# Ledger of designs, part 31: VH-VL binders against Protein DJ-1 homolog C (DJ1C)

Target 1, 167 residues: Protein DJ-1 homolog C (DJ1C), of Arabidopsis thaliana (Mouse-ear cress) (q8vy09r84to250)
Amino acid sequence: KKVLVPIGYGTEEIEAVVLVDVLRRAGADVTVASVEQKLEVEGSSGTRLLADVLISKCADQVYDLVALPGGMPGAVRLRDCEILEKIMKRQAEDKRLYGAISMAPAITLLPWGLLTRKRTTGHPAFFGKLPTFWAVKTNIQISGELTTSRGPGTSFQFALSLAEQLF
Short names: E, the ipSAE of ESMFold2; O, the ipSAE of OpenDDE; V2, 0.75 times the mean of E and O plus 0.25 times the DockQ between their complexes.

## First folded at step 18 (VH-VL; framework fv_inotuzumab)

Design B4 (from Z2 with heavy chain V59I; at its last look DockQ between E and O 0.89; V2 from the best seeds 0.75)
Fold by OpenDDE, look of step 18:
Structure B4 (fold): chain C 167 residues (1-167), chain A 117 residues (1-117), chain B 112 residues (1-112)
Amino acid sequence: as target 1 above (167 residues)
Amino acid sequence: EVQLVQSGAEVKKPGASVKVSCKASGYTFTDYYIHWVRQAPGQGLEWIGGINPDTGNTIYRRKFQGRVTMTADTSTSTVYMELSSLRSEDTAVYYCARDYTEGFDYWGQGTLVTVSS
Amino acid sequence: DVQVTQSPSSLSASVGDRVTITCRSSQSLVDSTGDTYLSWYLHKPGKAPQLLIYEVSNRFSGVPDRFSGSGSGTDFTLTISSLQPEDFATYYCMQYIQFPYTFGQGTKVEIK
């Protein structure tokens, strides 16, 4: 199973690393891709992460799962990446799995129109930015091909849920 | 078995309020949304609004904003719709309906609300 | 708001007849994921409406296979291949891609 985990400047390090590590342990082929001009990016807490490839190398790849970590301004950097947006829209259109944690649902997926009529959870501080009617306060929420979660403290549950769905 | 059971018929005067209940059973109450739809005599179906039982968040048709209030009681798995400042045009059968991905898959039996002087 | 126009408003048919009802929306009912949010309901006097078809062409559980839905974008059709006595009722389409949800005006299927 092929998994994409994109990262950028300000990505939440716990969320990103837990996703990558848990999914790799589960047997997935995980690609960490940088949306920046460099492979090395500094996370939201100052820890440097090293991507495997630039996101441009992923443009034409097909993934079984794309999981978006949160963090600021990481979620914004992901949102503003046109290549990633195209990947994610195709992912959803083809009914393949995708996930977002923390503020990524509100900051990244919502502007792309990928939360339509979907039960969605996210970081408490950004909960108000989610579609109010559809938003839920669960730690893990599955809505069709979409899985969302709340933050660093729920990262393990999030990653495990994705692994369970993937295999 | 999924069931939505509504309260009984109501007769009200113009200007009064009515509160209709919808008790859900046979499924996890907070996993689905509840909407209200009405049908006036000789008219079609009209969506009024919806509620998220998990959060209590609501969305109302603009026509009813200011007059309609939807609430959910998780302890009793019951949703309520209150309509105030009643007028003759509000005379209708009111339905609650469960909604998620497959549309309105289960409906209450309906509640007749008659508004007359 | 999304307007939904249903036709015809009424029709007369006999048992065994093929019946076709159409529904047109003022805008596309397709979301960014490709899902189309149009459903069909059957409603008899004194009873609750019943879901027949969701997302254009999916039959709800327990719905006879004589009911089928088709269409795309803004034009949709409900077909009853062979009308049965219990099918005489009023049928409604509903869009649910965005709030407010809106119904067609209904199609009353009467016995000829």
Scores: ipSAE 0.796, ipTM 0.919, lowest interface PAE 0.7, mean pLDDT 96
Fold by ESMFold2, look of step 18:
Structure B4 (fold): chain C 167 residues (1-167), chain A 117 residues (1-117), chain B 112 residues (1-112)
Amino acid sequence: as target 1 above (167 residues)
Amino acid sequence: EVQLVQSGAEVKKPGASVKVSCKASGYTFTDYYIHWVRQAPGQGLEWIGGINPDTGNTIYRRKFQGRVTMTADTSTSTVYMELSSLRSEDTAVYYCARDYTEGFDYWGQGTLVTVSS
Amino acid sequence: DVQVTQSPSSLSASVGDRVTITCRSSQSLVDSTGDTYLSWYLHKPGKAPQLLIYEVSNRFSGVPDRFSGSGSGTDFTLTISSLQPEDFATYYCMQYIQFPYTFGQGTKVEIK
């Protein structure tokens, strides 16, 4: 099972590392990709993270899951990555799994147009930015192929839900 | 079996309010949205608005904004639509309908509201 | 607001006829994931509307295979391949990509 976890400057470390660790322990082939110009990025709390590849190497790959960590400005860095946007739109169009936690639903997925009629949750501070009618307050929300979650405190639940859906 | 059961017919005078109930059964109430649609005599179907019963958040068609209120009672799995300042043009059959992945997949039986002086 | 317009407003047909009804949207009903949000309903006097087709072409559970939907973007068609006595009704399309949700004006299918 192939998984993409993109990271960038200001990525939330707990959300990213828990995703990668849980999914690898479940047996997934996880690729950590930097959306920056280098493999080493500083997370939102100052932790230095080293990606496996640059996102440019992922453009033509097919993933069983693409999962987005949050963080500020991490979610903005992901939003602004055109290659990642194309990967996610293709993921959704092909009915393959994708996920976003914390700020990523509102900051990253919404501008990409990927929340149309999707029941979504997200970080409490950004809940009001989600489409009001569709937004929910659950810790984990599955809506078709999309899974969303709220923040660092729900990172394990998020990762375990994705692992269960993959396997 | 999914069912939506609405309250009975109402006769009202202009300027009054009406509150129509829609009781859901056969599914997890907070997992789906409820919308209200009406049909006036000789007219087509008209969407009024909807409610997310999980959060209580609503959306209303602009012509009804300020006159319609939708609420949900999770303990009884019931949605209410209240329409105020009734006019003769509000005479219609009012339907509730469930929404999530398959359009408006299950509908209530309809409630006739007649507004006459 | 997204407007949807049906054609014709009414038609007369006999049992066994092939019937087509069109629905045109003022804007694309396709989202960024490629999903298209157009549904079709059947409505008989004294009954609640019934879902026939969702997402353009998917038959709802229990809907006979004589009903089919097609189209893309802004132009959609409901087809009844062989009209049955129970199919005389008014048919509505609805766009549900964005609020406010809007119905076509309806197409009344009557006995010739």
Scores: ipSAE 0.606, ipTM 0.859, lowest interface PAE 1.7, mean pLDDT 94
ESMFold2 (binder alone), look of step 18: mean pLDDT 93; pTM 0.950

Design B5 (from Z2 with light chain S32N; at its last look DockQ between E and O 0.91; V2 from the best seeds 0.79)
Fold by ESMFold2, look of step 18:
Structure B5 (fold): chain C 167 residues (1-167), chain A 117 residues (1-117), chain B 112 residues (1-112)
Amino acid sequence: as target 1 above (167 residues)
Amino acid sequence: EVQLVQSGAEVKKPGASVKVSCKASGYTFTDYYIHWVRQAPGQGLEWIGGINPDTGNTVYRRKFQGRVTMTADTSTSTVYMELSSLRSEDTAVYYCARDYTEGFDYWGQGTLVTVSS
Amino acid sequence: DVQVTQSPSSLSASVGDRVTITCRSSQSLVDNTGDTYLSWYLHKPGKAPQLLIYEVSNRFSGVPDRFSGSGSGTDFTLTISSLQPEDFATYYCMQYIQFPYTFGQGTKVEIK
C-alpha cells in the first residue's frame, strides 16, 4: 500500500510524524515529500523535518492514500503547491483514499474545491471557514474517500482510521 | 424502515406563525440532514432550507431568511420548522426530506398549511 | 444561484410509451471530485415526492429498471422505457451541488 504525506515550511510536527509512524507500523510504504525546494523543512514549532523526496518526484506516482498534515503556514504551503493540488484532485477523481487534519481541511482542501457536500471536521480555530452546514465536530469524520480530523490531539485516531481503511 | 412523520394540517391567519414537526425513525438521526420543501397550489417544488441535526446549524433560502427557523431535538429525533409573519402566498404543502449522499431519499407525508382570512 | 429548467412542461402518453424528460442547468453540476449532483423525483398529488435517480444515473433502491438517467455537466435526461399506469405523475429534477437547492419547474406526464 503506497502513501504520500506532504510537508512544508510550518507543517505541524505532531500531525505529520504520527501519520508517518502509525502508517509505517501498519505496513504501508510511506513517502514523505517536501513541497519546498529542499528536503529539510522547519515545522510550525521549530522542529526540523527531513523529507524522503521533493514533491516533484511524486507527480506521476499513484498512491493508495494521500494524507495532509496541518500547521500554519504549513497548510498554506501545501495549498499553494500546484503539483500537490493535481495529485489530490486525481486522488479524489479516482476514488482513492485521501485525508486532511487540523487546518488542512479549511486551508488546503476547501480552496481546491474538494469539500463539496463533504461532511468534514477540522481545527477549532478554523472551523468557521468550513462550509457551515456540512461541518461537524467529531474527532474523526469519514465522508466517502475523505477522512478529516481536528488537530494534534486527534492525530493517532486520524492515522489509525486511515490505516484501517487502507488495510 | 426509514420514516419521517409530520404533524397535521394547520389553518392560520395572515401575520401568525406556524410550527411543523418532522419525527424521524429507522436510522441514526444525527447522521443525516433534514430539508424542508414546499409546494403552493399550482406551483412546483420550492426548497426552503435545511438543518444539520448534529450541530443545529441551518441554511435558508434567502426569501425566507428572517421568517423561518429550523430546530432539532435529538432526544425525540424530531426537526421543527417555524414560519412567521404568514401571508396568503405561504399556503402550501410543506415536506421534510432526509439528505446525505443520495439527494432527498425519504420524505415526510406533507403538512398542509392554509393561510386565509 | 444555480437554476435548472425542465422540458417539456407537460406531455400526454399511453401505457407502454417511451418517455424522455430533459433538465438543463445554468452551471455545471460537476465538482472537483468528479461527482455530479442532479437528482430526479416523482410526485403525485396528495403524496410525498419520491426519489428516482441520484447523481445523474444511479437508481434509488426499489426504483424499477424502466427508469434511467443520463447526462453530463449541464444537460440531463430522465427516461422511462415503458410507461406504466403508476408512472402518471409530475417529475422534477433538482440540483444539489450548492445552496440554495433548486428544482426544475416540473413535467406533468398525463394519460392520453
Scores: ipSAE 0.647, ipTM 0.873, lowest interface PAE 1.5, mean pLDDT 94
Fold by OpenDDE, look of step 19:
Structure B5 (fold): chain C 167 residues (1-167), chain A 117 residues (1-117), chain B 112 residues (1-112)
Amino acid sequence: as target 1 above (167 residues)
Amino acid sequence: EVQLVQSGAEVKKPGASVKVSCKASGYTFTDYYIHWVRQAPGQGLEWIGGINPDTGNTVYRRKFQGRVTMTADTSTSTVYMELSSLRSEDTAVYYCARDYTEGFDYWGQGTLVTVSS
Amino acid sequence: DVQVTQSPSSLSASVGDRVTITCRSSQSLVDNTGDTYLSWYLHKPGKAPQLLIYEVSNRFSGVPDRFSGSGSGTDFTLTISSLQPEDFATYYCMQYIQFPYTFGQGTKVEIK
């Protein structure tokens, strides 16, 4: 199974690393892709992360799962990446699995129009940014092909849920 | 078996309020949304609004904003719709309906609300 | 608001007839994931409405095969391949891509 985990400046390091590590341990082929011009990016807490490839190299790839970490300004950087937006829209259109954690649902997926009628959770500090009617306060929320979660503390549950769905 | 059971018929005077209940059973109450739809005599179905039983958040049709209040009681798995400042035009059968992935997949049996002088 | 126009308002048919009802929305009911949010309901007086079709073409559980839905974007059709006695009722389409949800005006299927 092929998994994409995109990262950018200000990506939440715990969320990203837990996703990558847990999914790899589960047997997935995980690609960490930078939406920046460099492979090395500094996370939200100052830890440097090294991507495997630039996101441009992923444009034509097909993934079984795309999982978006949060963090600021990481979630914004992901949102503003046109290549990633196209990947994610294609992912959703093809009914392949995708996930977002922390503020990624509100900051990244929502502007892309990918939360329509989706029961969605997210970071408590950004809960008010989610569609008010549809938002829920679960730690893990599955809505069809979409899985969302709340933050660093729920990263393991998030990653494990995705792994369970993937295999 | 999923069921939505509504409260009985109501007769009200203009200006009064009515509160209709919808008791859900057969599923996890907070996993689905509940909407209210009405049908006036000789008219079609009209969406009134909806509630998220998990959060209590609601969405109302504009024409009802200010007059309608939807609430959810998780302890009894019951949703309520209260409509105030009743007028003759509010005479209708009111339905609650469960919704998420498959649209309104289950409906209550309906509650007739008659508003007359 | 998304307007939904249903036609015809009424029709007379006999048992065994093929019945077709159409519904047109003022804007696309397709979201960015490709899902189309149009459903069909059957309603008899004094009874709860019943879901027949969701997302254009999916029959709800327990719905007979004679009911089918088709369409895309803004134009949708409900077809009853062979009308049965229990099918005489009023049918409604509903868009649910955005609030407020809106129903078609309804189609009353009467016995000829």
Scores: ipSAE 0.875, ipTM 0.941, lowest interface PAE 0.6, mean pLDDT 96
ESMFold2 (binder alone), look of step 18: mean pLDDT 93; pTM 0.951
OpenDDE, look of step 18: ipSAE 0.860; ipTM 0.935
ESMFold2, look of step 19: ipSAE 0.632; ipTM 0.854
ESMFold2 (binder alone), look of step 19: mean pLDDT 93; pTM 0.948

Design B6 (from Z2 with light chain F99W; at its last look DockQ between E and O 0.83; V2 from the best seeds 0.72)
Fold by ESMFold2, look of step 18:
Structure B6 (fold): chain C 167 residues (1-167), chain A 117 residues (1-117), chain B 112 residues (1-112)
Amino acid sequence: as target 1 above (167 residues)
Amino acid sequence: EVQLVQSGAEVKKPGASVKVSCKASGYTFTDYYIHWVRQAPGQGLEWIGGINPDTGNTVYRRKFQGRVTMTADTSTSTVYMELSSLRSEDTAVYYCARDYTEGFDYWGQGTLVTVSS
Amino acid sequence: DVQVTQSPSSLSASVGDRVTITCRSSQSLVDSTGDTYLSWYLHKPGKAPQLLIYEVSNRFSGVPDRFSGSGSGTDFTLTISSLQPEDFATYYCMQYIQWPYTFGQGTKVEIK
């Protein structure tokens, strides 16, 4: 099972590392990709993370899951990555799994147009920026192929839900 | 197993209000959305608005904004639609319908509301 | 607002006939995930509407296979391959990509 976890400057470390660790322990082939110009990026709390590859190397790969950590400005860095946007739109169009936690649903997925009629949750501080009618207050929400969650405190539940869906 | 059961027919004068209920059963009430659709005599179907029972958030068609209110009571699995300042043009059969993955998949039996002087 | 327009507004047919109803949207009903949000309903007087087809071509549970839907973008059709006595009704398409949700004006299918 192949998984992509993109990271960038200001990525939330708990959300990213828990995703990677849980999914690798479940047996997934997880690629950590930097959306920046180099493999080493600083997370939102100052932790230095080293990606496996640059996102450019992922452009033509097919993943069983693409999962987005949050963080500010991490979610913005992901939003502004054109290669990642194309990967996610293809993921959704092909009915393959994708996920976003914390700020990423509102900051990254919404501008990409990927929340149409999707039952979604997200970080409490950004809840009001989600589509009002569709947004929900659950810790984990699955809507078709999309899984969303609220933040660092739900990172384990988010990752476990994705692992269960993969296997 | 999924059922939506609506309240009975009503006759009202212009200017009054009407409140129609829609009781849901056979599924997890807060996992789905409820919409209201009406049909005036000899006319087609018209969407009025909808409610998210999990949050209470609503969306209304512009022409009804200001005189329609939708609410949900999760303890009884019931949605209500209240339409105020009634006019003769509001005479219609009002339906509730469940929405999500498969469009409006289950509908209530309809409630006739008649507005006449 | 997204408008959807059906044709014809009415038709007369016999049991066993093939019936085709069209629905045209004023704009694309395809979202960024590639899903298309058009549904078809059957409605008889005094009864609740019944879902036939969702997302253009998917038959709802229990709908006979004589009902099929097709189309893309802005142009859609409902086909009844061999009309049965229970199929005489009014048919509506609905777009549900964005607010407000809108129905076509209806197509009444009557006994010839």
Scores: ipSAE 0.606, ipTM 0.864, lowest interface PAE 1.8, mean pLDDT 94
Fold by OpenDDE, look of step 18:
Structure B6 (fold): chain C 167 residues (1-167), chain A 117 residues (1-117), chain B 112 residues (1-112)
Amino acid sequence: as target 1 above (167 residues)
Amino acid sequence: EVQLVQSGAEVKKPGASVKVSCKASGYTFTDYYIHWVRQAPGQGLEWIGGINPDTGNTVYRRKFQGRVTMTADTSTSTVYMELSSLRSEDTAVYYCARDYTEGFDYWGQGTLVTVSS
Amino acid sequence: DVQVTQSPSSLSASVGDRVTITCRSSQSLVDSTGDTYLSWYLHKPGKAPQLLIYEVSNRFSGVPDRFSGSGSGTDFTLTISSLQPEDFATYYCMQYIQWPYTFGQGTKVEIK
């Protein structure tokens, strides 16, 4: 199973690393891709992460799962990446799995129109930015091919849920 | 078995308020949305609004905004719809329905609300 | 609001007949993911409405295979391949891509 985990400046390090590590342990082929001009990016807490490839190398790849970590300005950097947007829209259109944690649902997926009629959870501080009717306060929320979660503290549950769905 | 059981028929005067209940059972109450739909005599189905029992957040049809209030009680797995400033045009059978996300998969048995002088 | 126009308003048919009901929406009912949000309901007097079809062509659990849905974009059809005695009722389509949800005017299927 092929998994994409994109990262950028200000990506939440716990969320990103837990996703990558848990999914790799589960047997997935995980690609960490940088949306920046460099492979090395500094996370939201100052820890440096090293991507495997630049996001441009992923443009024509097909993934079984794309999981978006949160963090600021990481979630914004992901949102503003046109290549990633195209990947994610095709992912959803083809009914392949995708996930977002923390503020990524509200900041990244929502502007792309990928939360339409989806039960969605996210970081408490950004909960008000989610569609109010559809938003839920669960730690893990599965809505069809979409899985969302709340933050660093729920990152293990999030990653395990994705692994369970993937295999 | 999933069930939605509504309160009994109501007769009200114009200007009064009515509160209809919808008790859910057979599933996790907060995992699904509840909507209200009515049918006036000789008319078709009309969507009134919906509620998220997990958060209490609601969405109402514009024509009912200011007059309708939907609430959820998680302790009793019951959703309420209150309609105020009743008028004769509000005479209808009111239904609650569970949102299957792809449609309304389970419905209450309906509650007749009659508004007359 | 999304307008939904249903036709015909009524029809007479006999047991065994093929029945076709159509719904047209004022705008596309397809979202960014390709899902189309059109459902069909059966309603009998004194009873609660029942879900027949969701997302254009998916039969709800327990619905007989004589019921089928088709269409795309703005034009949709409910077909009963062979009308049964229990099928005489009023049928409604509903769009649910955006608020407010809106129903068609209904189609009353009466016995000839």
Scores: ipSAE 0.772, ipTM 0.912, lowest interface PAE 0.7, mean pLDDT 96
ESMFold2 (binder alone), look of step 18: mean pLDDT 93; pTM 0.949

## First folded at step 19 (VH-VL; framework fv_inotuzumab)

Design C1 (from B5 with heavy chain V59I; at its last look DockQ between E and O 0.92; V2 from the best seeds 0.78)
Fold by OpenDDE, look of step 19:
Structure C1 (fold): chain C 167 residues (1-167), chain A 117 residues (1-117), chain B 112 residues (1-112)
Amino acid sequence: as target 1 above (167 residues)
Amino acid sequence: EVQLVQSGAEVKKPGASVKVSCKASGYTFTDYYIHWVRQAPGQGLEWIGGINPDTGNTIYRRKFQGRVTMTADTSTSTVYMELSSLRSEDTAVYYCARDYTEGFDYWGQGTLVTVSS
Amino acid sequence: DVQVTQSPSSLSASVGDRVTITCRSSQSLVDNTGDTYLSWYLHKPGKAPQLLIYEVSNRFSGVPDRFSGSGSGTDFTLTISSLQPEDFATYYCMQYIQFPYTFGQGTKVEIK
């Protein structure tokens, strides 16, 4: 199974690393892709992460799962990446699995129009930015092909849920 | 078996309020949304609003804003719709309906609300 | 608001007839994931409405095969291949891509 985990400046390091590590341990082929011009990016807490490839190299790839970490300004950087937006829209259109954690649902997926009628959770501090009617306060929320979660503290549960769905 | 059971018929005077209940059973109450739809005599179905039983958040059709209040009681798996400042035009059968992925997949049996002087 | 126009308002038919009802929306009911949010309901007076079709063409559980839905974008059709006695009722389409949800005006299927 092929998994994409995109990262950028200000990506939440715990969320990203837990996603990558847990999914790899589960047997997935995980690609960490930078939406920046460099492979090395500094996370939200100052820890540097090294991507495997630039996101441009992923443009034509097909993934079984795309999982978006949060963090600021990481979630914004992901949102503003046109290549990633196209990847995610194709992912959703093809009914392949995708996930977002922390503020990624509100900051990244929502502007892309990928939360329409989706039961969605996210970071408590950004909960008010989610569609008010549809938002829920679960730690893990599955809505069709979409899985969302709340933050660093729920990252393991998030990653495990994705792994369970993937295999 | 999923069921939505509504309260009985109501007769009200203009200006009064009515509160209709919708008791859900056969599924996890907070996993689905509940909407209210009405049908006036000789008219079609009209969406009134909806509630998220998990959070209590609601969304109302604009024409009803200020007059309608939807609430959810998780302890009894019951949703309520209260409509105030009733007028003759509010005479209708009111339905609750469960919704998420498949649209309104289950409906209550309806509650007739008659507003007359 | 998304306007939904249903036609015809009424029709008379006999048991065994093929019945077609049309619904047109003022804007696309397709979201960015490709899902189309149009449903069809059967309603008899004094009874709870019943879901027939969701997302254009998916029959709800327990719905007979004679009911089918088709369409895309803004134009949708409900077809009853062979009308049965229990099918005489009023049918409604509903868009649910965005609030407020809106119904078609309804189509009353009467016995000829």
Scores: ipSAE 0.871, ipTM 0.940, lowest interface PAE 0.6, mean pLDDT 96
Fold by ESMFold2, look of step 19:
Structure C1 (fold): chain C 167 residues (1-167), chain A 117 residues (1-117), chain B 112 residues (1-112)
Amino acid sequence: as target 1 above (167 residues)
Amino acid sequence: EVQLVQSGAEVKKPGASVKVSCKASGYTFTDYYIHWVRQAPGQGLEWIGGINPDTGNTIYRRKFQGRVTMTADTSTSTVYMELSSLRSEDTAVYYCARDYTEGFDYWGQGTLVTVSS
Amino acid sequence: DVQVTQSPSSLSASVGDRVTITCRSSQSLVDNTGDTYLSWYLHKPGKAPQLLIYEVSNRFSGVPDRFSGSGSGTDFTLTISSLQPEDFATYYCMQYIQFPYTFGQGTKVEIK
C-alpha cells in the first residue's frame, strides 16, 4: 500500500508524525514529501522535519492514500502547491483514499473545490470556514473516499481510521 | 426499512402558518440530510430547503427565506418544516426527502397543504 | 442559480418502445473530484417521487435494468429501453451540485 504525506513550512508536527508513524507500523509504504525547495522544513512549533523527497518526485506516482496534516502556515503551503493540488484532484477522480486533518479541510481542500457535498469536520478554530450545511463536529468523518478529523488530539484516531480503510 | 412518514393534510387561511412533520425510521437519523420539496397543482417539483439533523444547520431557497423554518428533534427522529404568511400560491403537496450520496433516495408520502379562504 | 431544462414536455409511446428524455443544465454539473451530480426521478399521480438514477448513470437499488442514464457536463439522457405499462409517470431530472437544488420541468410519459 503506498501513502503520500506532504509537509511544508509550518506543518503541525504531531499530526504529520503520528500519521507517518501509525501508517508505517501498519505496513504502509509511506513517502514524506516536502512542498518546499528543500527536504528539511520547520514545523509550526519549531520542530525540524526531514522529508524523504521533494513533491516534484511524486507528480507521476499513484498512491493508495494521500493524507494532509494541518498547521499554520503549513496548510497554506500545501494549498499553494500546484503539484500537490493536481495529485489530490487525480486521487479524488480515481476514487482513491485521501484525508485531511485539522486546518487542512478548510484551508487546503476547500479552495481546491474538493468538498462539494462532502460531510466534513475540522479544527475548531476553522470550523466556521467549512460549508455550513455539510460540516459536522465528529472526531473522525468519512465521506466517500475522504476522511477528515479535528486536530492534534485526534491524530491517532485519524491515522488508525486511515489504516483500517487501507487494510 | 427506511421510512419517512409525514403528518396529515392541512387546510389553512391566507396569512396563517403550517407546520409539517417528517418522522424518520430504519436508519441513523443524524447521518443523513432532510430536504423539503413541493409540488403545486399542475406544476413541477420545487426544492424549498434542507436541514442537517446532526447540527441543526439549514439552507433555504431564497424565495422562502424569512417564511420557512426547519428544525430537527433527534430524540424523536423527526424533522419539521414551518411555512408562515401563507398565500394561495403555497397550495401544494409538500414532501420530505432523505439525502446523502445517492441524491434524494427516500421520500415521505407527501402532505397536502391547501390555502384558501 | 443552475437551471436544468427537460425535453420533451410530454410524449406518448407504446409498450415495448424505447423512450429517451433529455436534460440540459445551464452550467457544468462536474465538480473538481470528477463527480457529476445529476439524478432522475419518477413521479406517479398520488405517490411520492422515486429515485431512478443518481450521478448520471447509477441505478438506485431495486430500479429495473430498462432504466439507464447517460451524459456528461451539461447534457444528459434518461433511456427506458422497453417501456412497460407501469412506466406511465412524469420524469424529472435534478441537479444537486450546488444550492439551490433545481429540477427540470418534467416529462409526462403516456402509454398508448
Scores: ipSAE 0.598, ipTM 0.852, lowest interface PAE 1.7, mean pLDDT 94
ESMFold2 (binder alone), look of step 19: mean pLDDT 93; pTM 0.950

